VH-VL binders against q86l99r1233to1411. Designs and how they scored, part 39

Target 1, 179 residues: q86l99r1233to1411
Amino acid sequence: SNKESLPFRRDVIEKVINHLRENSLDTEGIFRLSGNMESVRGIVKSFAHGEPNLSFEVHNISNALKHYLRSLDPPLIPYEFFLMLLDARKNEDAETIRNIFWKIPSDNRVVLTLLVDLMVKISENSNVNKMNSKNLSIVFGPTILKPRTPTLDRMALMTETQLQCGIIQTFIEDFHYIF
Short names: E, the ipSAE of ESMFold2; O, the ipSAE of ESMFold2 at other seeds; V2, 0.75 times the mean of E and O plus 0.25 times the DockQ between their complexes.

## First folded at step 19 (VH-VL; framework fv_adalimumab_6cr1)

Design m4 (at its last look DockQ between E and O 0.83; V2 from the best seeds 0.00; counts 0 for: pae E 3.2 > 2)
Fold by ESMFold2 at other seeds, look of step 19:
Structure m4 (fold): chain C 179 residues (1-179), chain A 122 residues (1-122), chain B 107 residues (1-107)
Amino acid sequence: as target 1 above (179 residues)
Amino acid sequence: EVQLVESGGGLVQPGRSLRLSCAASGYDFEDYAMHWVRQAPGKGLEWVSAISWNEGYIDYADSVEGRFTISRDNAKNSLYLQMNSLRAEDTAVYYCAKDMGEDKYGSYFDYWGQGTLVTVSS
Amino acid sequence: DIQMTQSPSSLSASVGDRVTITCRASQDISSYLAWYQQKPGKAPKLLIYAASSLQSGVPSRFSGSGSGTDFTLTISSLQPEDVATYYCQQYNDYPWTFGQGTKVEIK
């Protein structure tokens, strides 16, 4: 059965990102390796209720963040920016991507900046943690950037996923230019 | 309790088609990647296909690409495998498997169905 | 494709013995390796993920080790209920591939 959307809680996301910044940069496969399903579900519930429980092994916390962000409606990058960003990525237009980022509502921009900065820090330590910018973009692309109306065309969906990942990879690799 | 229940197996002639279904319950099906894994009688495990949580990534083993189509219906908590142009070497128990991951990476399979037998024989 | 080679293909051991099963990947897969137990007529069950992490509910006599290309599953004290075929599986890159299996019997 379908589940309900979760509310955007800026303060919760900031706490979780700060925790991961302090505890995940040396962790192999962070955001890629899975945790325990029951633990992850409980942690996501704590995020949604505004009282994040971070007393878990780091993979459970990173997975909970992924699941929480994916369950937001509207997503972290609001729906109205989806087509513009994909088009800008298709044209390899980082300047337009930057301009669109700065139009995103301020609370979302702050959280997105913190999240991408975490991904930059992880990718800079990829010799240890094995998570480079491409790896992280695959994790976060469709998670935080979604269409309002999903396409039913399989080929179009796969192309959209590739572009979604490319936008996040651009955010990571061009962080200082865009942010 | 996570439960995966396959159905749709049976005896079918070479060159024909068959559609497998997997009904999922006990977890948020729409959050996870799903796979088909098969096992020929008396043989080892062979991964067949994967589909990401949002259907944005789909992949197939070389032996089935072009003939099999994986799909999912998140509203019905269901995974499917459309099997066209069946061959004798497709004879196997087909397992529905839950990935603990969501995306292109996938990961490991924390839950498996009971399997459904497909026999391709004239 | 990443080839996974298990050794041995079968073994017999006494109750209480320490048994080890090895799995070699044809290329570096970091720690992206899982181990499964399959009893006759049953679906596989996950034992180990991330090369060394024990799945919830799996007896502590099971352990995994290794990184890169060489991996080991250890049963510290073989029990009658451990009679099964064991498979390693890599999840570094598609297609996911399994080792050919190791059948464990009691002698």
Scores: ipSAE 0.456, ipTM 0.806, lowest interface PAE 3.1, mean pLDDT 91
Fold by ESMFold2, look of step 19:
Structure m4 (fold): chain C 179 residues (1-179), chain A 122 residues (1-122), chain B 107 residues (1-107)
Amino acid sequence: as target 1 above (179 residues)
Amino acid sequence: EVQLVESGGGLVQPGRSLRLSCAASGYDFEDYAMHWVRQAPGKGLEWVSAISWNEGYIDYADSVEGRFTISRDNAKNSLYLQMNSLRAEDTAVYYCAKDMGEDKYGSYFDYWGQGTLVTVSS
Amino acid sequence: DIQMTQSPSSLSASVGDRVTITCRASQDISSYLAWYQQKPGKAPKLLIYAASSLQSGVPSRFSGSGSGTDFTLTISSLQPEDVATYYCQQYNDYPWTFGQGTKVEIK
């Protein structure tokens, strides 16, 4: 990839998620609708510096969070968990997914819990905001769960993407069992 | 400054193939979905194909499905369209267009290239 | 497929006039609607996204409104440089579709 990875900052992510919980649950298309590219880029830089600037229209904040999470290396769910989670999803094995979640490093687990809880809250209000668990899983699947080396096989890549989305959908729909 | 530069257009006979390229600069190409949109001479705009930021979702207009293949190379900041079995009705200016979105939930096209002309005639 | 119908197909107005272009979707598209300006021989340029949000660098005389199926692009005071063809585009569902265009001229 042609851009630099960004540092993982738990404190920043928590602040951004709390802001979105307070300001986005009634927002149509939250995490789906785009913002302004220049604004989003500037907000992402503020996250990376540990000084989140949240004085923007809410779609710019949600898009900045997506881009920040996608720029983490390693990703929010570390690379070593990718194949295990995909295999558990293929087998429809929520118990194994739960067991894998609890092996993830503590700081990553806290952030993942906050993020998925936000997605649960959004999906519970989907009649207003139009973002159900399936919609959110499409947005966040490849964002937070990715392989160290992506496959070059197009069909395999599409299958992996469906499984990545399925894992996030499972997190949302089975939140209280897994988390 | 965001720039999208198409190339590879030209005059070609029906049934032949052509490969279009789009070179992107001025933004993080690997973060966004990309599209091809075409415009027949004197006509309106027609969406052709989309590819997500990570290539996990690809879609085509019915008129080109099975004949055209969209692809991208994020290391080279490049988008491609392989056009096989070309027909007269494929004659158009082809634009690459940047989506502000990332995945199969496309949005609107905030930046466009200048276009490259494809003419399919006997 | 979601069909987008623009009206009028063309119009002619004087400098300073208020110009209104409408776009109707064949089904509810919420606010997932963009407007583009295209001058002859040039690529389209984004004016409005999310039905009513101005793109950076677009003059404030342009505005958009509407939701659901009926949308409007307004030029509050037509200028000579606004001579162009204008397109609406929905991004609610694939395939993305455009209106047929509205050609705006100065009389």
Scores: ipSAE 0.445, ipTM 0.808, lowest interface PAE 3.2, mean pLDDT 91
ESMFold2 (binder alone), look of step 19: mean pLDDT 92; pTM 0.935

Design m5 (at its last look DockQ between E and O 0.93; V2 from the best seeds 0.76)
Fold by ESMFold2, look of step 19:
Structure m5 (fold): chain C 179 residues (1-179), chain A 122 residues (1-122), chain B 107 residues (1-107)
Amino acid sequence: as target 1 above (179 residues)
Amino acid sequence: EVQLVESGGGLVQPGRSLRLSCAASGYDFEDYAMHWVRQAPGKGLEWVSAISWNEGYIDYADSVEGRFTISRDNAKNSLYLQMNSLRAEDTAVYYCAKDMGEDKYGSGFDYWGQGTLVTVSS
Amino acid sequence: DIQMTQSPSSLSASVGDRVTITCRASQDISSYLAWYQQKPGKAPKLLIYAASSLQSGVPSRFSGSGSGTDFTLTISSLQPEDVATYYCQQYNDWPYTFGQGTKVEIK
């Protein structure tokens, strides 16, 4: 990409997720509606430096979280889990998905649990915020679950995107079984 | 400064092809969805096609489906529209537009190019 | 496809007048609507997104309201530089669609 990769900061992500849990559950279009581009860029920079600035309208903070997570290298779900999760999703095998989740390194697993729990809470209030599990899976699938080497084949890319979204949708819908 | 610059327009006969390009600068192109929007002379705006940040979602207006192909090259900050089997009704100014959104969910087009004219006539 | 119907198709008003343009969607689009201003020979410019959020650099005399199927763009005090064609656009789902436009002129 043309951007610098950002370091994984568990403490920052936890603070941001907790802030969103307190401030976003009633927000229409949370994680779907955009923020101000310059504000979002500045907030992402504050996350990367370990000093999260959360004094912004909530859409700027949710978008900053998305962009921060997208910029992690390795991603929140480390590269080695990509193909096995997609294969388990293709086979509709929730038990294998659960087993793979518990092999993810503990710091990543804690953050992923907090993030998916936030998505569960948002989806439970989707009558108000208009963001159900499918909506959230489209936002987060390719953001946190990525291949080490992007495919050049357009059909494969579309199939991978559907499977990436399916994994996140499974995490949300089967939260208490998997997590 | 965000800038979008279209190129590749011109006068062509019906049935022929053109390839439009859009060069993007001043923002993280790879993070946002991109669109083509056209405007026939003296007429309103018509959405043509979209492509998500990661290319995982692509869609077209019914009027161009099967004839036009959208693509992007994130390494070159470039958006493309391959237009095949051109018809007189494809005559328009073609704009590239940056979505404030990233995936198949948009948020509005905060930046537009200045457009490139495509004229399809005998 | 979601159809967007604007009203009126044109209007003429005096400098200082309050101007209101309406847009109706054929189905519920929540607040996923944008308003654009376009002057002849120029690209459209975003005014309002999310039905009511003012884009950076847009004068505060512009405002938007509505949700669901009925939306309005308001210019609180029309200025000479506001002579343009205005478009609404839904972004609830692909394919995106625009209203047919409203031409605003000064008497």
Scores: ipSAE 0.703, ipTM 0.889, lowest interface PAE 1.6, mean pLDDT 93
Fold by ESMFold2 at other seeds, look of step 19:
Structure m5 (fold): chain C 179 residues (1-179), chain A 122 residues (1-122), chain B 107 residues (1-107)
Amino acid sequence: as target 1 above (179 residues)
Amino acid sequence: EVQLVESGGGLVQPGRSLRLSCAASGYDFEDYAMHWVRQAPGKGLEWVSAISWNEGYIDYADSVEGRFTISRDNAKNSLYLQMNSLRAEDTAVYYCAKDMGEDKYGSGFDYWGQGTLVTVSS
Amino acid sequence: DIQMTQSPSSLSASVGDRVTITCRASQDISSYLAWYQQKPGKAPKLLIYAASSLQSGVPSRFSGSGSGTDFTLTISSLQPEDVATYYCQQYNDWPYTFGQGTKVEIK
């Protein structure tokens, strides 16, 4: 990796999610379409400093959030929950997924709840924005749910990615049961 | 600023193998999907293969599936294409292309290499 | 696979003319379409993404329109430097596919 890890800043993430909730629900391809690469880098830097700059076109903000979340170490869902969640997803066990969610540290849970609620709102308007729960799960699965030690086996990595996406899709589709 | 530099092309006999490399610089390579696109002499563009930012999604054109393998090394900012069992119809200029997107949901190819020629003939 | 059909295969126009190239997708691709310009011996260059968004550094005489299955690239006033082959490309889903190209020449 050529990038340094970024600190978890709950207050920054909350501000960014609230901004997107107010400005992105009608935006076609939100979280899927790209922003300007230079702008996104600058916005991520402002997030890491604790003073988010949101005076940009909405695709730049959504992309900056994705890149910021990807750069967190520890990730938004801490490493110790990775294998438990994947196993629960393999067994299609939504009750166990819910139980694991409630063991996640409080600050991470608040942010995760806000993030998934945003994804629910986006997916409810997918006839306009073209981003359904499956689309969003592909974007966010590997972004927020990561192993401590990445696998080097290609087959295992592809299976792992499908499970990561499945967990996020479960969060969106079963939001009121899990959260 | 952003550069994509392909290497490893050349003249090879049918049935042989060749490995293409693409060295990326000037952007956060590990954040974006990468593609191989080829163009046979006098013909149009043909998508060959893609790999997502985290390697969790990989796909191939039907014409190369089972023979070609895409890979990336994010620590070295490098993309690769292993081409086995080469055929005359694989003769083309091979381009390394950066997606503006990250996973299998792309946004178009904003940067391309200059290409490397692969010629497969007896 | 999603098939992309361009029309015309070639055209010849005078400097200053309005030029229109069309691209049809075999299924709904929303606005997930790009247009590329390729000059002989060179790599393609991105002109338009998201069907209608102009890439940075591309002259404003280029524009794109359409959604769903029918898309158009327009050059409002053709210039000598616009002699090239133009390709549309869908990025709705893998495998990505290109149109067959449209060669644009000056009369």
Scores: ipSAE 0.697, ipTM 0.888, lowest interface PAE 1.7, mean pLDDT 92
ESMFold2 (binder alone), look of step 19: mean pLDDT 92; pTM 0.937

Design m6 (at its last look DockQ between E and O 0.83; V2 from the best seeds 0.00; counts 0 for: pae O 2.3 > 2)
Fold by ESMFold2 at other seeds, look of step 19:
Structure m6 (fold): chain C 179 residues (1-179), chain A 122 residues (1-122), chain B 107 residues (1-107)
Amino acid sequence: as target 1 above (179 residues)
Amino acid sequence: EVQLVESGGGLVQPGRSLRLSCAASGYDFEDYAMHWVRQAPGKGLEWVSAISWNEGSIDYADSVEGRFTISRDNAKNSLYLQMNSLRAEDTAVYYCAKDMGEDKYGSGFDYWGQGTLVTVSS
Amino acid sequence: DIQMTQSPSSLSASVGDRVTITCRASQDISSYLAWYQQKPGKAPKLLIYAASSLQSGVPSRFSGSGSGTDFTLTISSLQPEDVATYYCQQYNDYPWTFGQGTKVEIK
């Protein structure tokens, strides 16, 4: 990547997710529609400095969260869990996915639980907001679950992307079993 | 200032190949989806191809699938279009376009390059 | 593929006139529609995204409305610099498709 990774700030992510839980469940295209690029960049900087500025239209906030999470190194789901989760998804093994989730460090688990709970709430209102579990999985799969060393093979990369999305879709659809 | 600069256009015979490049600056190129859009002389706009921020999703118009290959190099802030088996109907100005979004959904093209002309004729 | 039909194909209006351009989708595209302005020899410029959201730096005389299948671009008071061809574009499903364009001139 050409830009610096950002620090993991649990307290910032919790504030942003709570804001979105209160303000985005009826918003059409939430996480799919874009915000203003300059606004989003400024908001991401406020997250990185520990002082989230949430006085913006909701699409700018949701996009800032996506960009912030993408910039984390290590990612929200640490690198060592990547291959295990993809293999469990390939085998359609929700029990193994649940077991792996509970091995993730506790701060990351709390944030991931809040994030997936938000996605569940959004998807339950998809007749209004147009964002079902599959839509949300496409947005968040590669954002929070990624390898330390990306594959150079294009076909393998596309297959990995489908599995990454599948893991997030499983988290949403089996939330009460896994979390 | 966001800039997209295309290069690699020119006059080429049918059946031959060309490679277009697009150099991006002024934004975090690696965060956004990128597209090629073309416009035949005197005609409207036609979407050609898309590539997601992480290269995990790639799409083509039916008219170019199998002949064109989109790619990107995030370390060099560059987008590419390899055009093989060129036909007369591929004659157009080719634009590099930045998506407002990151993934296959997109949100529209907030920045465009100046375009590079590809002419396919004998 | 989703067909996008613009109306009219061309129009002439006086400076200060209200101008409307219609775009119809062959199927429901929710609000996933953009409007572009293109002047001769130039790249297109984004005016409106998400059917009704004004892009940064675009004059407020431009507005977009509609959802589902019927969309409208409005120029509340036509200015000489608004002479251009206007395109709608859906981004609901691939392949992304454009309307055929509407040429706007000053009479």
Scores: ipSAE 0.595, ipTM 0.865, lowest interface PAE 2.3, mean pLDDT 92
Fold by ESMFold2, look of step 19:
Structure m6 (fold): chain C 179 residues (1-179), chain A 122 residues (1-122), chain B 107 residues (1-107)
Amino acid sequence: as target 1 above (179 residues)
Amino acid sequence: EVQLVESGGGLVQPGRSLRLSCAASGYDFEDYAMHWVRQAPGKGLEWVSAISWNEGSIDYADSVEGRFTISRDNAKNSLYLQMNSLRAEDTAVYYCAKDMGEDKYGSGFDYWGQGTLVTVSS
Amino acid sequence: DIQMTQSPSSLSASVGDRVTITCRASQDISSYLAWYQQKPGKAPKLLIYAASSLQSGVPSRFSGSGSGTDFTLTISSLQPEDVATYYCQQYNDYPWTFGQGTKVEIK
């Protein structure tokens, strides 16, 4: 793959999240189950060009959002916050995580709030959709929280992935405290 | 359009090593989980190993853990399987398989290579 | 590990027959189950994912059903090109496991 990094488009992400909030809360395996690869690829291109096409089955849209967020450079949570968030998570320090969240640039905070609120709503309906906070954290951890320079040490990479997931789980479970 | 091409199979003696490669094209390789699946002659399918899109989650079948190492190079659209301490029971066609999903959960294998034969015999 | 048991191990049916293959998981796997078709000398081909979702390009005579521990692949009207071995596979937990396969032949 020679996939190019994509620009942050707040208005596009907001439209996609609002669509999913209206259409995905009862969907089994939302964000876990896949969509059609060709559809997902086309939808991601529409997001990147600012012309979101949401006339697809919901799994295609949820997967397109994941792929779009993963391709952002800078990422949704800017690189500068990576190490401090991981350290706060390692210490199980939700207060510090909250303080760091409020230092993130305002456009990114708005999108993060909408995204995590969607995950809270999904997890509140997990009896139906089978996606609890832990499940969602595995999907979104490495997707939105990334180091500037990836580690080549495989064991360190796995440890970092666990911490990335833990941060997203904390965002979901402590939403009203942090956000 | 999607292509997965395995290479590196062959005849090797027990205890030796072999490195399998899989060249991917026609899709955004860096977005998807990848797997190795094997099939011994005349037998069924056996999942061997998985690696998530970012290498943050790696899993192995019990029969190969400690001997095989899965890896990927997203810049080169390539998947690898380092196979050490090979045994006769590792004899199989090895398939490179694309997951429909990206993380450890997955959704099934929507594209497969044609496989590369590994024969381990003395 | 989650054991996947297919039934029958083989079957023979006439063109046009309804064919049913079952797959039983040793524990609850929700709907995280795929079905594959494999013809001799070829790579497997995905038919069904998420227990009941038909893969793009797969003929509509194929369908999947079930959740939890009991799953079924149905071919509503068997065709000559459906002669193959069929595998179920769970992706609920690692290690991912396949059923032992069901060989389908034409009488």
Scores: ipSAE 0.624, ipTM 0.866, lowest interface PAE 2.0, mean pLDDT 92
ESMFold2 (binder alone), look of step 19: mean pLDDT 93; pTM 0.946

## First folded at step 20 (VH-VL; framework fv_adalimumab_6cr1)

Design g1 (at its last read DockQ between E and O 0.91; V2 from the best seeds 0.82)
Fold by ESMFold2 at other seeds, fold request of step 21:
Structure g1 (fold): chain C 179 residues (1-179), chain A 122 residues (1-122), chain B 107 residues (1-107)
Amino acid sequence: as target 1 above (179 residues)
Amino acid sequence: EVQLVESGGGLVQPGRSLRLSCAASGYDFEDYAMHWVRQAPGKGLEWVSAISWNEGYIDYADSVEGRFTISRDNAKNSLYLQMNSLRAEDTAVYYCAKDMGEDKYGSGFDYWGQGTLVTVSS
Amino acid sequence: DIQMTQSPSSLSASVGDRVTITCRASQDISSYLAWYQQKPGKAPKLLIYAASRLQSGVPSRFSGSGSGTDFTLTISSLQPEDVATYYCQQYDDYPWTFGQGTKVEIK
């Protein structure tokens, strides 16, 4: 990767998610439509410095959250859980996914719960915002669940991506069971 | 200062191969989806192929499926198009295009290269 | 495939005129539509994304409207530098498709 990773700031992520919870549920294409690249870069910088600037149009903030989460190292779901979650998804085993979730460190679990709860609320209003659980899973799968070293095999990479999305879709659709 | 610079175009005979390259700078290339779009001389724009930020989604126009292969090297900030079994109908200026988005959804093309001409003729 | 039909194919107008270009999709594409400007010998340039959102650095005389199947690009007061071909493009579903283009000239 050619860019530096960003620090995990739980308090910043919680503030951004709470802002989106209050301002994005009626927004068509939220997390799917892009923001202005220059604005998004500046907002991501403010997150990394611990001083989130949320006085922007909502698509800029949602995109900044995506880019910030993708830049975390370790990712929101720590690397050691990647293969276990993918295997559990391949076996369609929601009980094992739930068990693995509860082993994730506490700070990461709190942020994950808030993030997935936001996605549940968005998907429940998909007749207005056009973002169902599958749409959101495509956006967030590889963003928050990723391997330490990506495979070089193209077909395996595409299969991993589908499984990453499937895990996030399971989080959304089975939220009350898993979380 | 986003820049996309295509190279590798030229005159080739039908049935031959050509590889296009696109060098990207001025933005975090590894964060965005990338596309190839072509324009035949005097004609409109035609989408050719897409590749997502992590390469987890790749797609092609029907007219090039099975003959063209899109790829990217995020370490080199580079996008590629391997074009095999070229036909006269593939004659066009080929543009490297940055997606505003990251995954298969995308949001349109906020930056374009200046294009590289591919001419397929006997 | 989603077909995009632009109207008109070409037009001539005077400096200061209001210019309207329409684009119709063969199916509902929500607001997932972009408009591009292309000058001869140059790459396209994004004007509008998400049907109505103005790209940074694009003059405010450009605006977009519409949702579903019918979309409009408007130039409120045509300027000499607006001589170009304009394309709409849907990004709702693959393959992404463009309209055939509208050539705008100054009388």
Scores: ipSAE 0.798, ipTM 0.917, lowest interface PAE 1.2, mean pLDDT 93
Fold by ESMFold2, look of step 20:
Order: structure tokens, then C-alpha cells, then sequence
Structure g1 (fold): chain C 179 residues (1-179), chain A 122 residues (1-122), chain B 107 residues (1-107)
């Protein structure tokens, strides 16, 4: 990777998610439409330093959250959960997905709960914001759930991506059962 | 500053192959989707292919599907287009284009390379 | 496939004129549309994304409007350096498609 990993800052992520909950539910294309690259880069740095700068147009903040989460190593869902979640998704086993979620470390679970709850709220207003559970799953699947070592097989990588998205879609659609 | 530099264009006969490269600098290449867009001489723009930031989504225009292969090497900040079974109608300037977005949705192209000319003629 | 139809195909206007270029999509694309400027021998340059958002470094005389199927690029006061071909492009669904282009010239 030519990009440096960023530190996990739970309190920063919570502030950003709460800001988006208050400001993004009516925003068309939230998490799908891009922000200004230089603004997003600067906002991500503010997250990494522990002092989130939220004085930007909402698309810049949502995009900064995506890029910040993607830069975490280990990812928000730690590597050791990757294969078991994908297998549970292949088997359409929501009970196992729920059991795996509750094994995730506490700080990660809190952040993941807030993030998925935000996605639920956005998807419930999709007639306005145009972002349903499928749309959000495509954005967040590979961002927060990824393997320790990516596969070199292109067909397997595409199948893996579909499963990553499916897990996030399951989190959104079955939120109250899983979380 | 963001730069995209294409290379590998040239004159080839129909049925032959070429490999295009695009060297990216000035931004976090691994965070964004990348595309190839072409423009036949004197004509408009035609989207050719897309690859997402993590390679989990790849797509092609119908006219090139099965003949062209897009790929990327994030460690080298490089995008590629393998062009097999070239036809006269593939003659165009080929642009490397950075997507503003990262996944299959994208948001349009905020940076473009200078283009590399591919001419397919007997 | 989503067809993008630009109008007019070409136009000629005087410095200082207000210029409008329209783009129609064959189906609803929400606001997922970009406008590009291309000068002869050069790569396209992004002007507008998300139908109405001005790219950094683009002069404020450029603006975009519309949603759904009908979109407009406006140059409020045409300048000599605006001589170019302008393209709209949808990014709602693959394959991504461009309009055929509008060539803008000075009288």
C-alpha cells in the first residue's frame, strides 16, 4: 500500500456519525456522491489527529468518513472475522452472523452499531435521499469488511465483494435482530 | 499535483494486441475507481471500461467486452488496458481517467491523462 | 443503455453572451450527471459534477442545473477562452454514456 494506515479513534467516529445523522438523512446520494478531493483529504487528517473538522458541506464529511474507515488497519471488522462472516452469508445463516457480531471487540461493536443504525435511518428515507440498503451495502461492504490478504483471482475477488456487500445489507435489513 | 500519464499506444494491424499503461501520481490512487475513455479522431467520447478501487467491480463497453481487460496495480499506482483482437473501429485516443468516487457508482472524472493514440490499420 | 442527447450540436455567440447547452437523458438519472469542456488536442476537463456542483478552479460563470432527465449548462458571459466542445455524461448506470458534444465558437 502506498497509503499509511490511520489510528482508530472511537470518539472521533462517534462525533462524525452523529453529525451525519443530524444533517444527512434528506441529502440525495449521501455516501454515493463525491466530495472535493482536497477537502476530503484535509478532513480525514483532522479525524486522524483526534480533532474532527465538521465545518464542511455534508458530502465532504460523508466521503471523509468512508476514506477514514477504509484507512484503518485492522479494519472496523477485524480480519479474523472475515472468512466466518462470508461463510455464514453464503449459507444464509443470520443467526451465525449475529453470533459473530457479538464476538467482535466492544469498541468496534459500538462504532459498527452507530454506523449501521445511520445506514438504517438513511435507507428508511430512501424515497428522498435515493440510498436504499443495497446502495449503502455497495459503499460500505469492502470499506469495513476485508481480508487480511486479498485474493489474486479476479473472479473470486468479484464473488468476495458481492458477499461483503451482502453482509452489510443483512446488517441493515436485520438490524434489530443482529444488533 | 495530480498527473495521469498514458503510454503504449501505436500503429498495429487488425487482430494484433497492445497493452496500455497509465502512471498515476499526486493522489491516493488506491482509493479511487479508474476508467478508460476513448475518442475516435474527430468524434465524441466513449466510455470503455471501469475498475473499482479494490478491483471488486469491473465492467466494459459491449464493443470491447471479451477483447479488452482492465487491471490495476495499487502498489505501483498504475492502471492497464490489455487490448486483444484489435479492429479498425478501435482506432482512437485512449484516456486514463480518475473517478471522483471509489466503487461501481462513481461520480464522474475529475482528472484525465493526455491520451495515447492507438491506430489499427492494415 | 442510457442515451444522452445534447442540443445544440454547435453554436456561435459573441463575447459576453449568455450561452445555454441542454442535455436530455433517455431515463431518470437523478442528479448523476457531469459536464466536461474539451479544447482541441487536449483531454476533457471537468466543469460540473452532480448536475450542479462546480469543480474547484472552474470560473463561476459556469453553472449547471437540472435533475431527472433534463439538464442545462450555462455560461453566463461567454469569454474567448471558452471556445471548446462541451460534453454531458451520465454516471447513473453502466455503460456510462456521453452526449454527442456541443461545439461553441465565437462569432
Amino acid sequence: as target 1 above (179 residues)
Amino acid sequence: EVQLVESGGGLVQPGRSLRLSCAASGYDFEDYAMHWVRQAPGKGLEWVSAISWNEGYIDYADSVEGRFTISRDNAKNSLYLQMNSLRAEDTAVYYCAKDMGEDKYGSGFDYWGQGTLVTVSS
Amino acid sequence: DIQMTQSPSSLSASVGDRVTITCRASQDISSYLAWYQQKPGKAPKLLIYAASRLQSGVPSRFSGSGSGTDFTLTISSLQPEDVATYYCQQYDDYPWTFGQGTKVEIK
Scores: ipSAE 0.816, ipTM 0.924, lowest interface PAE 1.1, mean pLDDT 94
ESMFold2 (binder alone), look of step 20: mean pLDDT 93; pTM 0.950
ESMFold2 at other seeds, look of step 20: ipSAE 0.781; ipTM 0.913
ESMFold2, fold request of step 21: ipSAE 0.782, 0.778, 0.777; ipTM 0.915, 0.913, 0.913
ESMFold2 (binder alone), fold request of step 21: mean pLDDT 93, 93, 93; pTM 0.947, 0.946, 0.947
ESMFold2 at other seeds, fold request of step 21: ipSAE 0.779, 0.790; ipTM 0.914, 0.916
ESMFold2, last read: ipSAE 0.773, 0.767, 0.788; ipTM 0.911, 0.911, 0.916
ESMFold2 (binder alone), last read: mean pLDDT 93, 93, 93; pTM 0.947, 0.948, 0.944
ESMFold2 at other seeds, last read: ipSAE 0.784, 0.738, 0.789; ipTM 0.913, 0.902, 0.917

